VH-VL binders against q8rxn5r50to198. Designs and how they scored, part 14

Target 1, 149 residues: q8rxn5r50to198
Amino acid sequence: GKIFFISQTGTAKALAQRLHELCASNDIAFDIVDPHSYEPEDLPKETLVLFIASTWDGGKPPKNGEFLVNWLGESAEDFRVGSLLLSDCKFAVFGVGSRAYGESYNAVAKELSSRMIGLGGLEMIPVGEGDVDDGELDRAFQDWCDGVI
Short names: E, the ipSAE of ESMFold2; O, the ipSAE of OpenDDE; V2, 0.75 times the mean of E and O plus 0.25 times the DockQ between their complexes.

## First folded at step 16 (VH-VL; framework fv_burosumab)

Design P3 (at its last look DockQ between E and O 0.79; V2 from the best seeds 0.59)
Fold by ESMFold2, look of step 16:
Structure P3 (fold): chain C 149 residues (1-149), chain A 123 residues (1-123), chain B 106 residues (1-106)
Amino acid sequence: as target 1 above (149 residues)
Amino acid sequence: QVQLVQSGAEVKKPGASVKVSCKASGYTFTDYYMHWVRQAPGQGLEWMGIINPRGGSTNNAQKFQGRVTMTRDTSTSTVYMELSSLRSEDTAVYYCARGPYRGWLPEYYFDYWGQGTMVTVSS
Amino acid sequence: AIQLTQSPSSLSASVGDRVTITCRASQGISSDLVWYQQKPGKAPKLLIYDASSLESGVPSRFSGSGSGTDFTLTISSLQPEDFATYYCQQFNSYPTFGPGTKVDIK
């Protein structure tokens, strides 16, 4: 499996490291991946993918995930692939956001989920919605982790 | 060499189903999407649909939605097409066909074709 | 759906003749057009892809040209083995095929 972190301030990366350690303690092996260094065209070969993704300023992805997020959107609208592409892939998404951004709250995580579903991926659990400002981020993350494992 | 070998001719009555097989060899089966194309006697060609052998997902031409089912068996490198509720106008030669390699992205033209399977629907 | 027409529907020609066949698309398809040759009882054979690129093993007497809506297949000097039906096909969208052009011996 692969854990992708899409991180602006390092919070999503730190959560990805926690998830990796939790999975290892449960005898489940994952690779932690910076999407900046990942070839998106390899994604159809993946069978299990976990995303931990931040949303910031204007609902946009952090830079390290920008290309992957854009690639998913373009692929979802290509008649040649669409839902054919990822139908052998299970996934889950946890969002790191802030309700202070209103309508942009966890927008990147929600877009990732929508695009992965449109490409034929099987969503294991609903998008996890973390809020860095409400003091409940760790509980939301742990609940999401429990659902994934 | 790339080879696509199809099952033999079939004679069916209206309302029946037919299942045609296509065994692939000479390439990595899961690296290429497979298509089905048919040709009624004395008529032109008609695309029916596509299957991704990685995972088995399909997209069927709208004309055949609800009547065509495509499956694959990766252990035998074989694709199957089943057409149900047959009518006399379904009498045709059915081809499996493969496009050029693009890795993750299929191209919708065909450099390799099976030999064809004649399906005759007659009462 | 993108409709393709071909002209002529049939023709008779002698060995050595220059033969041209046209294909017209109902809307622009860039260069996303291929040509097939089909002999009786056989599957189609890919001749030309991307409007003008010759498939490996296809004789150089075959050539393709065009872009947008109007495309041409040319056989510069017809040979006995070239008597067949020729189809165009677009792949700018879900594939559609032209109705074919039958090339017969005169």
Scores: ipSAE 0.520, ipTM 0.812, lowest interface PAE 1.8, mean pLDDT 90
Fold by OpenDDE, look of step 16:
Parts: C-alpha cells; structure tokens; sequence
Structure P3 (fold): chain C 149 residues (1-149), chain A 123 residues (1-123), chain B 106 residues (1-106)
C-alpha cells in the first residue's frame, strides 16, 4: 500500500507519518510517498492507497500534489479511462483544511475522492475531514485512522 | 507467443443468451485490456466493449449496454462475453482482441485476435 | 461516432504492383489510426499502428501514412499472400472501422 501526502505546511505530511507508524505497529506495511516523485501512471498498480491531503489557497492542491491531482482529473474525463483503471484499488482520503475558507474547506480531499471513484476505485470509508483551527484535528484524524486500519 | 483461444461455435434461438470464452496465453494476462469485436457475415467490424482483466471493470459500446456482460477469470486467464436477448442480427463471428496500453491508458486498437467464435441466431 | 470511409471498396492488381488504399475520417483523429489485414475465414491481423508504425513481424512492403483525416496504406510490391480485405480503424474515440477494401490478385 501507499500513503500519499499532499502537504504545503507540513501538517499533512506529519499526519501521514503518524499513520505510517500506526500501520507499522499493527503489522501493516505502507510506503510513504511524496506525489511529486511518484509517476501517476503507476497508480493502477496499487491495491491500497491512502491520501492525506491539505487544501491550499483557492481550494487548490499544494504544489507537491498538483500534478497528481490534475492527472487524476484529466484521466477521469478521458473516454479511454472511465472506471477501467482503478477497479482493483481500495482507497481512503483524509483532508486537512480550515472551515474559514468556506466552500474550499477540504476541496482537494473531496476532489481526490471523487476522481478516484470516477476512475473505478473503491472508497473504503468516507472522506475524513480535519480542521486545523478547531483543535480537533488529532481526534478527527484518529477516528479516520480507526476506520481505515 | 501471444495466443487467444476462443470457445466453439454456438447456435441459439432468438431471446436466448450466449457466452463466449477467450483464453489468453503467452503474456501477463492482467497487463493488457481485452476487447470484443464482432463481424456479421460479409460485413465489417463492430466494437462491443472493453474489459480490464485487473479488477474486471468494463466499458461497453452504447449499442450493447444492458445486453452484454464481460467478465474474466484471472486464475485461468480467461475472458468471457455474454450477450443476452439474442436477435437474428446478432449472427456474427465474435472476436476477443487484446488491447495495448500506454502507461495505464488503454489504447482502443487491437494487436492480437482470437480465432473468432461463430454465433448463429435462428428460429 | 467517427465515421471512416475507404477507397476503393475493391481492386484487382497483379503480383509486383504498387497498391494504395485510402481511409478518410469524418473528423480529425491525429495519428490514431491502425490498419488490419483480414483473410477469408480468419481474424484480422494488425499491420500498422499510429498511422505509420509497422507492427512487428509485418513485411516492410507494407507502409502507412497520413494524419488528421486522410490516411493511406501502401503495399509497395503486391505478393500472392496479400490477397485479403484491408480495414482502417480509428481509436481517437470509441473505435470504429472502415468498410474495408478487398484486394484481389489478377
């Protein structure tokens, strides 16, 4: 399995590391992956993918995840792709954001989920949402982790 | 060498269903998409749909939606195409055909073909 | 759906002749075109992909050219075994086939 972190300030990355450690403690092996260094065309080879994704200004993905997110979007709209590519991929997404941004709150996480589903992926659990401003981020993340593990 | 071996000829009544098999060998079964294409006697070729052997997802031509079902068995490297509610105009040779890919994108042309399965629909 | 036409629908030629078959698409398909050879009672065989790339194992007397809407399959020197029907097929959208060109040998 892969744990992707889409991170601007490092919060999502830190949570991804926490998730990785949690998985390891439960004898579940994952690779932590920076999407920037990942070839998106390898994604269909994955059977289990976890995303920890922050949403940046304007509801846009952080730079390290921009290419992957865009690639997913373009692929989902390609007639050749449809739901063919990720039918063997289970996934889950946790979003890191702020409700202060209104409709942009966790927009990247929601988009990832939508695109993955559009490509035929199986969402394990609904998108987890963490707010960096409400003091409940750690709890929200733990609850999401409990659902994934 | 790549080989696609299909099941034998079928004769069916209108309204019945037919299931054709295609056994693949000589390559990694899950690495390539599989398509179904048919050809009525003395006529041209018509694409029916595509299946991803990895996961079993399918995408069918609109003309056959609701009437065609494609499945696969990875343990035997076999793809199946079932066509229901058969009509006389479904009389044709049905081909499985391997689809190349670029990266993870399927390319909708066909580099290897099965020998074809004649399906005759008659009352 | 993208429609393909072929010209001619049939032709007769002698061994050694240069044979040219054209395929026209109803809209631009870039180079997303392939050519097949089909002999009676047999499955089609891929000859050319990406409009001009020769499939492995196919004799060099076969060649493809064109882009956009107009494409050509050429057999530089027709051989007895080249008796067949030739189909173009586009994969720029959901695949469609040309009606075929039957090549008879005199």
Amino acid sequence: as target 1 above (149 residues)
Amino acid sequence: QVQLVQSGAEVKKPGASVKVSCKASGYTFTDYYMHWVRQAPGQGLEWMGIINPRGGSTNNAQKFQGRVTMTRDTSTSTVYMELSSLRSEDTAVYYCARGPYRGWLPEYYFDYWGQGTMVTVSS
Amino acid sequence: AIQLTQSPSSLSASVGDRVTITCRASQGISSDLVWYQQKPGKAPKLLIYDASSLESGVPSRFSGSGSGTDFTLTISSLQPEDFATYYCQQFNSYPTFGPGTKVDIK
Scores: ipSAE 0.525, ipTM 0.839, lowest interface PAE 0.9, mean pLDDT 96
ESMFold2 (binder alone), look of step 16: mean pLDDT 93; pTM 0.948

Design P4 (at its last look DockQ between E and O 0.69; V2 from the best seeds 0.58)
Fold by OpenDDE, look of step 16:
Structure P4 (fold): chain C 149 residues (1-149), chain A 123 residues (1-123), chain B 106 residues (1-106)
Amino acid sequence: as target 1 above (149 residues)
Amino acid sequence: QVQLVQSGAEVKKPGASVKVSCKASGYTFTNHYMHWVRQAPGQGLEWMGIINPRGGSTNNAQKFQGRVTMTRDTSTSTVYMELSSLRSEDTAVYYCARGPYRGWLPEYYFDYWGQGTMVTVSS
Amino acid sequence: AIQLTQSPSSLSASVGDRVTITCRASQGISSELVWYQQKPGKAPKLLIYDASSLESGVPSRFSGSGSGTDFTLTISSLQPEDFATYYCQQFNSYPTFGPGTKVDIK
């Protein structure tokens, strides 16, 4: 499996590392991956993918995840791809954001989920949402992890 | 060398179902999409649908939706196409055809073909 | 669906002749067109992909050209084994085939 971190300030990356360690402690092996260095066309090879994704200004993905997110969007709209691409891929997404941004709150996480589903992926659990401002981020993340592991 | 070997000719009654097999060899079976194309006697070619490399998903032509089922068995490198509710106009040679890919993105043309399976539907 | 037409529907030629077959699409398909050869009782064989790329193992006497809506398949010097039916096929959208062009012996 792969753990992708889409991170601007490092929060999502840190949570991804935490998740990786949690999985390891449960004898579950994952690779932590920076999407910037990942070829999106390899994604169909994956059977299990976990996303920890921050939402940045304007509801846009952080720079390291921009290409992957865009690729997923474009692929989902391509008649040649559709649900054929990720039908063998289970996935889950946890969003890191702030409710202060209203409709943009965890927009990237929601988009990832939507695109993955559009490409035929199977969502393991609903998108987890963490707010960096409410003091409950760690709790929210732990609850999400408990659902994934 | 790439080879696609299909099952033998079938004769069916209207309303029946037919299941054609296509055994692949000479390449990595789980890398390529597989398509089905048919050709009525003396007529042109008609695309029926596509199945992804690992057999988890299909996309069928609208004309055949609800009537065609495509599956694949990785352990035997075999793809199957089942067509139900057969009618006389389904009489045709049915081909499995390998689709090229680019980074797992399917190309909707066909670089290798099976020898074809004649399916005759008659009362 | 994208419709393809071919011209001519059939032609008669002799060994050594230059043969040209045209394929026209109802809308622009860029270079997403392929050509097949089919002999009686046999499956189609891929000749050209991406409008002008020669498939591996196909003789160099075969060539393809065109983009957008108008495409051509050319056999520079017809050989005895080239008498067959030729189909164009677009993959810009869900696959559709031309009606075919039969090349017969004159």
Scores: ipSAE 0.558, ipTM 0.842, lowest interface PAE 0.9, mean pLDDT 96
Fold by ESMFold2, look of step 16:
Structure P4 (fold): chain C 149 residues (1-149), chain A 123 residues (1-123), chain B 106 residues (1-106)
Amino acid sequence: as target 1 above (149 residues)
Amino acid sequence: QVQLVQSGAEVKKPGASVKVSCKASGYTFTNHYMHWVRQAPGQGLEWMGIINPRGGSTNNAQKFQGRVTMTRDTSTSTVYMELSSLRSEDTAVYYCARGPYRGWLPEYYFDYWGQGTMVTVSS
Amino acid sequence: AIQLTQSPSSLSASVGDRVTITCRASQGISSELVWYQQKPGKAPKLLIYDASSLESGVPSRFSGSGSGTDFTLTISSLQPEDFATYYCQQFNSYPTFGPGTKVDIK
């Protein structure tokens, strides 16, 4: 399996590291992956993918995840693959955001979920949503982790 | 050696359904999408749809939407096509077919074909 | 859907003749066209892909050309085993096939 972090300030990366450690302590092996150094064309080979993603300025992904997020969108519109591409891939997404963004609250995590579903991925649990400003981020993340494992 | 071996000929009445099988060998079954193509007697060829055998997801031509169901069994490396509510216009030879890849993307032309299955719909 | 036409619908030719079959698409398809040979009671056999690339094991007397909307299959020196129906097929979108060209040997 793979855990992707999409992070600007390091919060999503730190959460991905916590998830990785929690999985390892439960005898579940995952690779933690910076999408900047991942070849998106390898994604159809994955059977289990976890995303921890923050939302950047204007609802956009942090730079380390831009290429992967854009690639997912473009692939979803290609008639040759589309919803056939990731049909054997289970996934889950946790978003790190702020309700101060209104409609853009955790937009990257919601986009990732939508794209993965559009490509045929099987969503394991609903998108987890954490708010950096409400003091409940760690609790929301822990609840989401419990649902994934 | 890649082989696609299909089930035998079928005779059906209007309103019935037919299920044609296609057993693949000589390659990793889940690495290649499978297509179905039909040909009415003395006429041209018509693409019906595609299945990804890895997860079983399908995309069917609009003409057949709601009447065609494609499934697979990875333990036997077999794809199935079921066509329901048959009518005389469905009399055809039905082929399973496999296409090559360009890089990671499947191409929608066919370098391997099953031998064909004749389905005759008559009252 | 992208429609393909073929010309002629049928022809008769002698062994050794040069045979030319055309395929026309209703819109531009770049070079995303293939040619098949089909004999009675048999599945189609891929001859040419990407408009002009010869499939492995296909005799070199077969060649393809064209791009955009107009495509040609040529048999440089017709052999007795070449009597068949020839189909073009585009893969620029969901597949569609030409109506076929029947080649009879005199």
Scores: ipSAE 0.532, ipTM 0.803, lowest interface PAE 1.5, mean pLDDT 91
ESMFold2 (binder alone), look of step 16: mean pLDDT 93; pTM 0.948

Design P5 (at its last look DockQ between E and O 0.79; V2 from the best seeds 0.62)
Fold by ESMFold2, look of step 16:
Structure P5 (fold): chain C 149 residues (1-149), chain A 123 residues (1-123), chain B 106 residues (1-106)
Amino acid sequence: as target 1 above (149 residues)
Amino acid sequence: QVQLVQSGAEVKKPGASVKVSCKASGYTFTNHYMHWVRQAPGQGLEWMGIINPSGGSTNNAQKFQGRVTMTRDTSTSTVYMELSSLRSEDTAVYYCARGPYRGWLPEYYFDYWGQGTMVTVSS
Amino acid sequence: AIQLTQSPSSLSASVGDRVTITCRASQGISSDLVWYQQKPGKAPKLLIYDASSLESGVPSRFSGSGSGTDFTLTISSLQPEDFATYYCQQFNSYPTFGPGTKVDIK
């Protein structure tokens, strides 16, 4: 399995590290992956993928995930690929955002989920929606982790 | 050696269904998408759809929506195409076919073909 | 859908002749065209891909050219084993095929 963090300020990365530790303590092995260093064309080979993704600057992905997010969007619109590409891949997404941004609230996580579904991926649980401004982020994250494990 | 071997000829009445098999060998079955293409007697070729044998997802040509179902069995490296509500116009040779890849992307032309399965629909 | 036409529908030629078959697309398809050879009772065989690239194991007397909407398959010196029907197919979108060109040896 792979845990991808898409992080601007380090919050999503720290949560990915917590998820990795939780999985390890339950004898579940995952690799933590910085998508900047990941070749997106390897994604069809993955059978289990977890995303921890923050939303920044009016709905834009952080730089370390920009290429992967754009690649997913382009692939979802390619007639050769579509829902066929990730048909054997299970995934889950947790978003790090703020309700103060209205429509941009967790936009990256929602886009990731939409693109993965459009590419044929099987969503394990609904998108986890964390809010950095309401004091409930850690609880939301733990609930999401419990649902994934 | 890549080989695609199809089930034998079928004769059907209008309104029936037919299920054609295509057994693959000589390569890793789940690494290549499989297509179905048909050819009416004395006529040209027509693409019917595609299956990803890894996971079993499909995309069917609009003309066949609701009438064609594609499945696979990874333990036998076999793809199936079932066409329902048969009409005389469905009389054709049905081919399974495999396309090459550009990197991870499948190309929609065919470098390997099954031998074909004749399906005759007559009253 | 992208429609393909082929010219001529059929032809007769002698061994050694140069044979030219054309394929025309209803809209631009770049170089996303292939050519197949099909003999009676057999599955199609890929000859040319990407409009001009020769498939492995295909004799060099076969060549393809063109881009956009107009494409040509050429057999530089027709051989007895080249009696067949030839189809073009585009893959710029979901596949469509030309109606075929039947080549008879005189």
Scores: ipSAE 0.526, ipTM 0.797, lowest interface PAE 1.8, mean pLDDT 91
Fold by OpenDDE, look of step 16:
Structure P5 (fold): chain C 149 residues (1-149), chain A 123 residues (1-123), chain B 106 residues (1-106)
Amino acid sequence: as target 1 above (149 residues)
Amino acid sequence: QVQLVQSGAEVKKPGASVKVSCKASGYTFTNHYMHWVRQAPGQGLEWMGIINPSGGSTNNAQKFQGRVTMTRDTSTSTVYMELSSLRSEDTAVYYCARGPYRGWLPEYYFDYWGQGTMVTVSS
Amino acid sequence: AIQLTQSPSSLSASVGDRVTITCRASQGISSDLVWYQQKPGKAPKLLIYDASSLESGVPSRFSGSGSGTDFTLTISSLQPEDFATYYCQQFNSYPTFGPGTKVDIK
């Protein structure tokens, strides 16, 4: 499996590392991956993918995840693939954001989920949402992790 | 060498179902999309649908939606196409055809073909 | 659906002749066109892909050209084994085939 972190300030990355350690402690092996260095065309080869994704200015993904998110979007609209692409991929997404951004709150996480589903992926659990401002981020993340593991 | 070997000719009554098999060899079966194309006697070619490498998902032409089911058995390197509610107009040679790919992207043309399976629907 | 037409529908030629078959698309399909050869009782065989790329193992006397809406298959010197029906097929959208061009011996 792969754990992707889409991170601007490092919060999502840190959570991804935490998740990675949690999985390891449960004898579940994951590779932690920076999407910037990942070839999206390899994604269909993955059977299990976990996303920790922050949402940045204007509801846009951080730079390291921009290409992957865009790639997923473009792929989802391509008549050639549709649900054919990720039919063997189970996935889950946890969003890191702030409700202060209103409609943009965890927009990237929601977009990832939507596109993954559109491409035939199987969502393991609903998108987890963490707010960096409410003091409950760690709890929210733990609850999400408990659902994934 | 790449080979696609299909099951033998079928004769069916209207309303029945037919299931054609296509056994692949000579390449990595789990890498390629497979298509089905049919050809009525003396007529042109008609694309029916596509199944992904794992067999977990298909995309069928609208004309056949709800009537065609494509499946894949990786253990035997075999693809199946089942067409139900047969009618006389379904009389045709049915071909499995391998689709090339570019990375993750399937190409919707066909580089290798099975020998074809004649399906005759008559009362 | 994208429709393809072919011209001519049939032709008669002799061994050694230069043969040209045209395929026209109802809308622009870039270079997303392939050509097949089909002999009676046999499955189609891929000849050209991406409008002008020769499939491996296909004789060099076969060539394809064109882009957009107009495409051409050319056999520079017809051989006895080339008498067959030729189909164009677009893959810019869900696949559709031309009606075919039958090449008969004169």
Scores: ipSAE 0.609, ipTM 0.853, lowest interface PAE 0.9, mean pLDDT 96
ESMFold2 (binder alone), look of step 16: mean pLDDT 93; pTM 0.948

## First folded at step 18 (VH-VL; framework fv_burosumab)

Design U1 (at its last look DockQ between E and O 0.78; V2 from the best seeds 0.00; counts 0 for: pae O 4.9 > 2)
Fold by ESMFold2, look of step 18:
Structure U1 (fold): chain C 149 residues (1-149), chain A 123 residues (1-123), chain B 106 residues (1-106)
Amino acid sequence: as target 1 above (149 residues)
Amino acid sequence: QVQLVQSGAEVKKPGASVKVSCKASGYTFTNHYMHWVRQAPGQGLEWMGIINPRGGSTNNAQKFQGRVTMTRDTSTSTVYMELSSLRSEDTAVYYCARGTYRGWLPEYYFDYWGQGTMVTVSS
Amino acid sequence: AIQLTQSPSSLSASVGDRVTITCRASQGISSDLVWYQQKPGKAPKLLIYDASSLESGVPSRFSGSGSGTDFTLTISSLQPEDFATYYCQQFNSYPTFGPGTKVDIK
């Protein structure tokens, strides 16, 4: 399995490390991956993928995830790829955002979920929605982790 | 050596269903999409749809929506195509055909074909 | 859907003849065209992909050319084993096939 962190200030990365430790304590092996150095064309080979993704200003992904997010969007529009590409891939997404963004609240996480589903992936649980401004981020994350495991 | 071996000829009545099998060998079954193409007697070829055997996702040609179901069994490296509500115009040879790639991208043309399965629909 | 036509629908030729078959698409398909050979009672066999690329094991007397909407399959010197029906197929979208060109012995 792979855990991708898409992080601007390190919050999503820290949560990814926490998820990795929780999975390891349950004998579930994952690699933590910075998508900046990941080749997106290898994604069809993955069977289990977890995303922890921040939304940045204007609903945009942090730089380290920009290429992967854009690649997923372009692939989802290709007729040859469509719902067939990731048909053996289970996934889950946790978003790190702020309700102050309104419609952009966790936009990156929601886009990732939409694209993965459109490419044929099986969503394990609904998108986890973390809010850095409400004091409940850790609880939302733990609830999401419990659902993944 | 790539081989696609299909089940034998079928004779069916209108309104029935037919299920054709295609057993693959000589390559990693889940690494190639499988397509189905039919050919009515003395006529040209018609694409019916595609299955990704890795996860079982399918996409059917619009003409066959609601009548064709494609499945696979990875343990036997076999793809199945079931066509329901058969009509006389469904009389054809049905082929499974292996999809190709350009790099990682699947391409919708076929480098290996099964021997064909004749399905005859008559009362 | 992208429609393909082929010309001629049928032809008669002698061993050694140069044979030319044309395929036309209803819209531009770049070079996303393949050619198949089909003998009676047999499955189609891939000859040419990407309009002009020869499939492994196919004799060099077969060649393909064209792009956009007009494509040609050429057999430079017809052999006895080349009497068959030839189909073009586009893969610029969901596959469609030409109606075929039957090459008969004269």
Scores: ipSAE 0.512, ipTM 0.818, lowest interface PAE 1.8, mean pLDDT 91
Fold by OpenDDE, look of step 18:
Structure U1 (fold): chain C 149 residues (1-149), chain A 123 residues (1-123), chain B 106 residues (1-106)
Amino acid sequence: as target 1 above (149 residues)
Amino acid sequence: QVQLVQSGAEVKKPGASVKVSCKASGYTFTNHYMHWVRQAPGQGLEWMGIINPRGGSTNNAQKFQGRVTMTRDTSTSTVYMELSSLRSEDTAVYYCARGTYRGWLPEYYFDYWGQGTMVTVSS
Amino acid sequence: AIQLTQSPSSLSASVGDRVTITCRASQGISSDLVWYQQKPGKAPKLLIYDASSLESGVPSRFSGSGSGTDFTLTISSLQPEDFATYYCQQFNSYPTFGPGTKVDIK
């Protein structure tokens, strides 16, 4: 499996590393991957993908995830791709955001989930949502991890 | 060589269901999407839907949504198309057809076809 | 859905004749068009893909041209085995087929 971190300030990356260690301690092997260095065309080859995704200013993805998110969007809008491309991929998404952004709160995580589903991915559990401002981020992440592992 | 061999002709009553099979050989079964296309007697061709043999996901034409179910058995390299709530206008030859690629993307045209399965719906 | 029309719906020709069949799309489909040949009781056979590319094993007397909305299939010199029905199909959107053109012997 792959753990992708879409991170601006490092929070999502740190959580991804934590998840990676948690998986390893349970004898579950994952590769932790920076989307910036990942070829999106390889995504259909993945059978298990976990996203830890921050939402940045304006509801936009951090730079390291911009290409992958855009690729997913473009692919989902192509009728030839549709619900077939990621049909072999189980996935889950955890969002790192702030409710201060209103409707943009965890917009990237929600978009990732929507696009993955649109492309035929199987969502293991609903999108986890973490708020960096409410002091409950760690708890929220732990709860999400318990649902994934 | 690539071969798609379909099941034999079927005669059904209105309201019944029919399940047609298509066995593939001569290539890696999971490397190509499979499509279903039908043709009413003396009429043209109509696309029904597509299935990914690897994961089993499907995408059906809107006309048949809720009425058609496509499945596959990777162990036998066989795809199945089940059409329910049959009506007289469903009388047709049903074809399985192998999809092509443009690079890594599937293309919705077909390079190999099954021999066809005649399905007759009559009271 | 993208609609395809063909002209003519049928024609009669003799061996050796040049035969031209046209296909028109209701909207622009670039070069996302294929041609099939179908004989009675048989499945369609792919002849041309991407509007003008000849499928492997298809005789060179078959050719395709066109882009956008207007396409043409040409048989430079009709052979006895070419009497059949020919269909165009677009794959720029979910597949749709032309109504077919039947080529009969004169």
Scores: ipSAE 0.025, ipTM 0.673, lowest interface PAE 4.9, mean pLDDT 93
ESMFold2 (binder alone), look of step 18: mean pLDDT 92; pTM 0.941

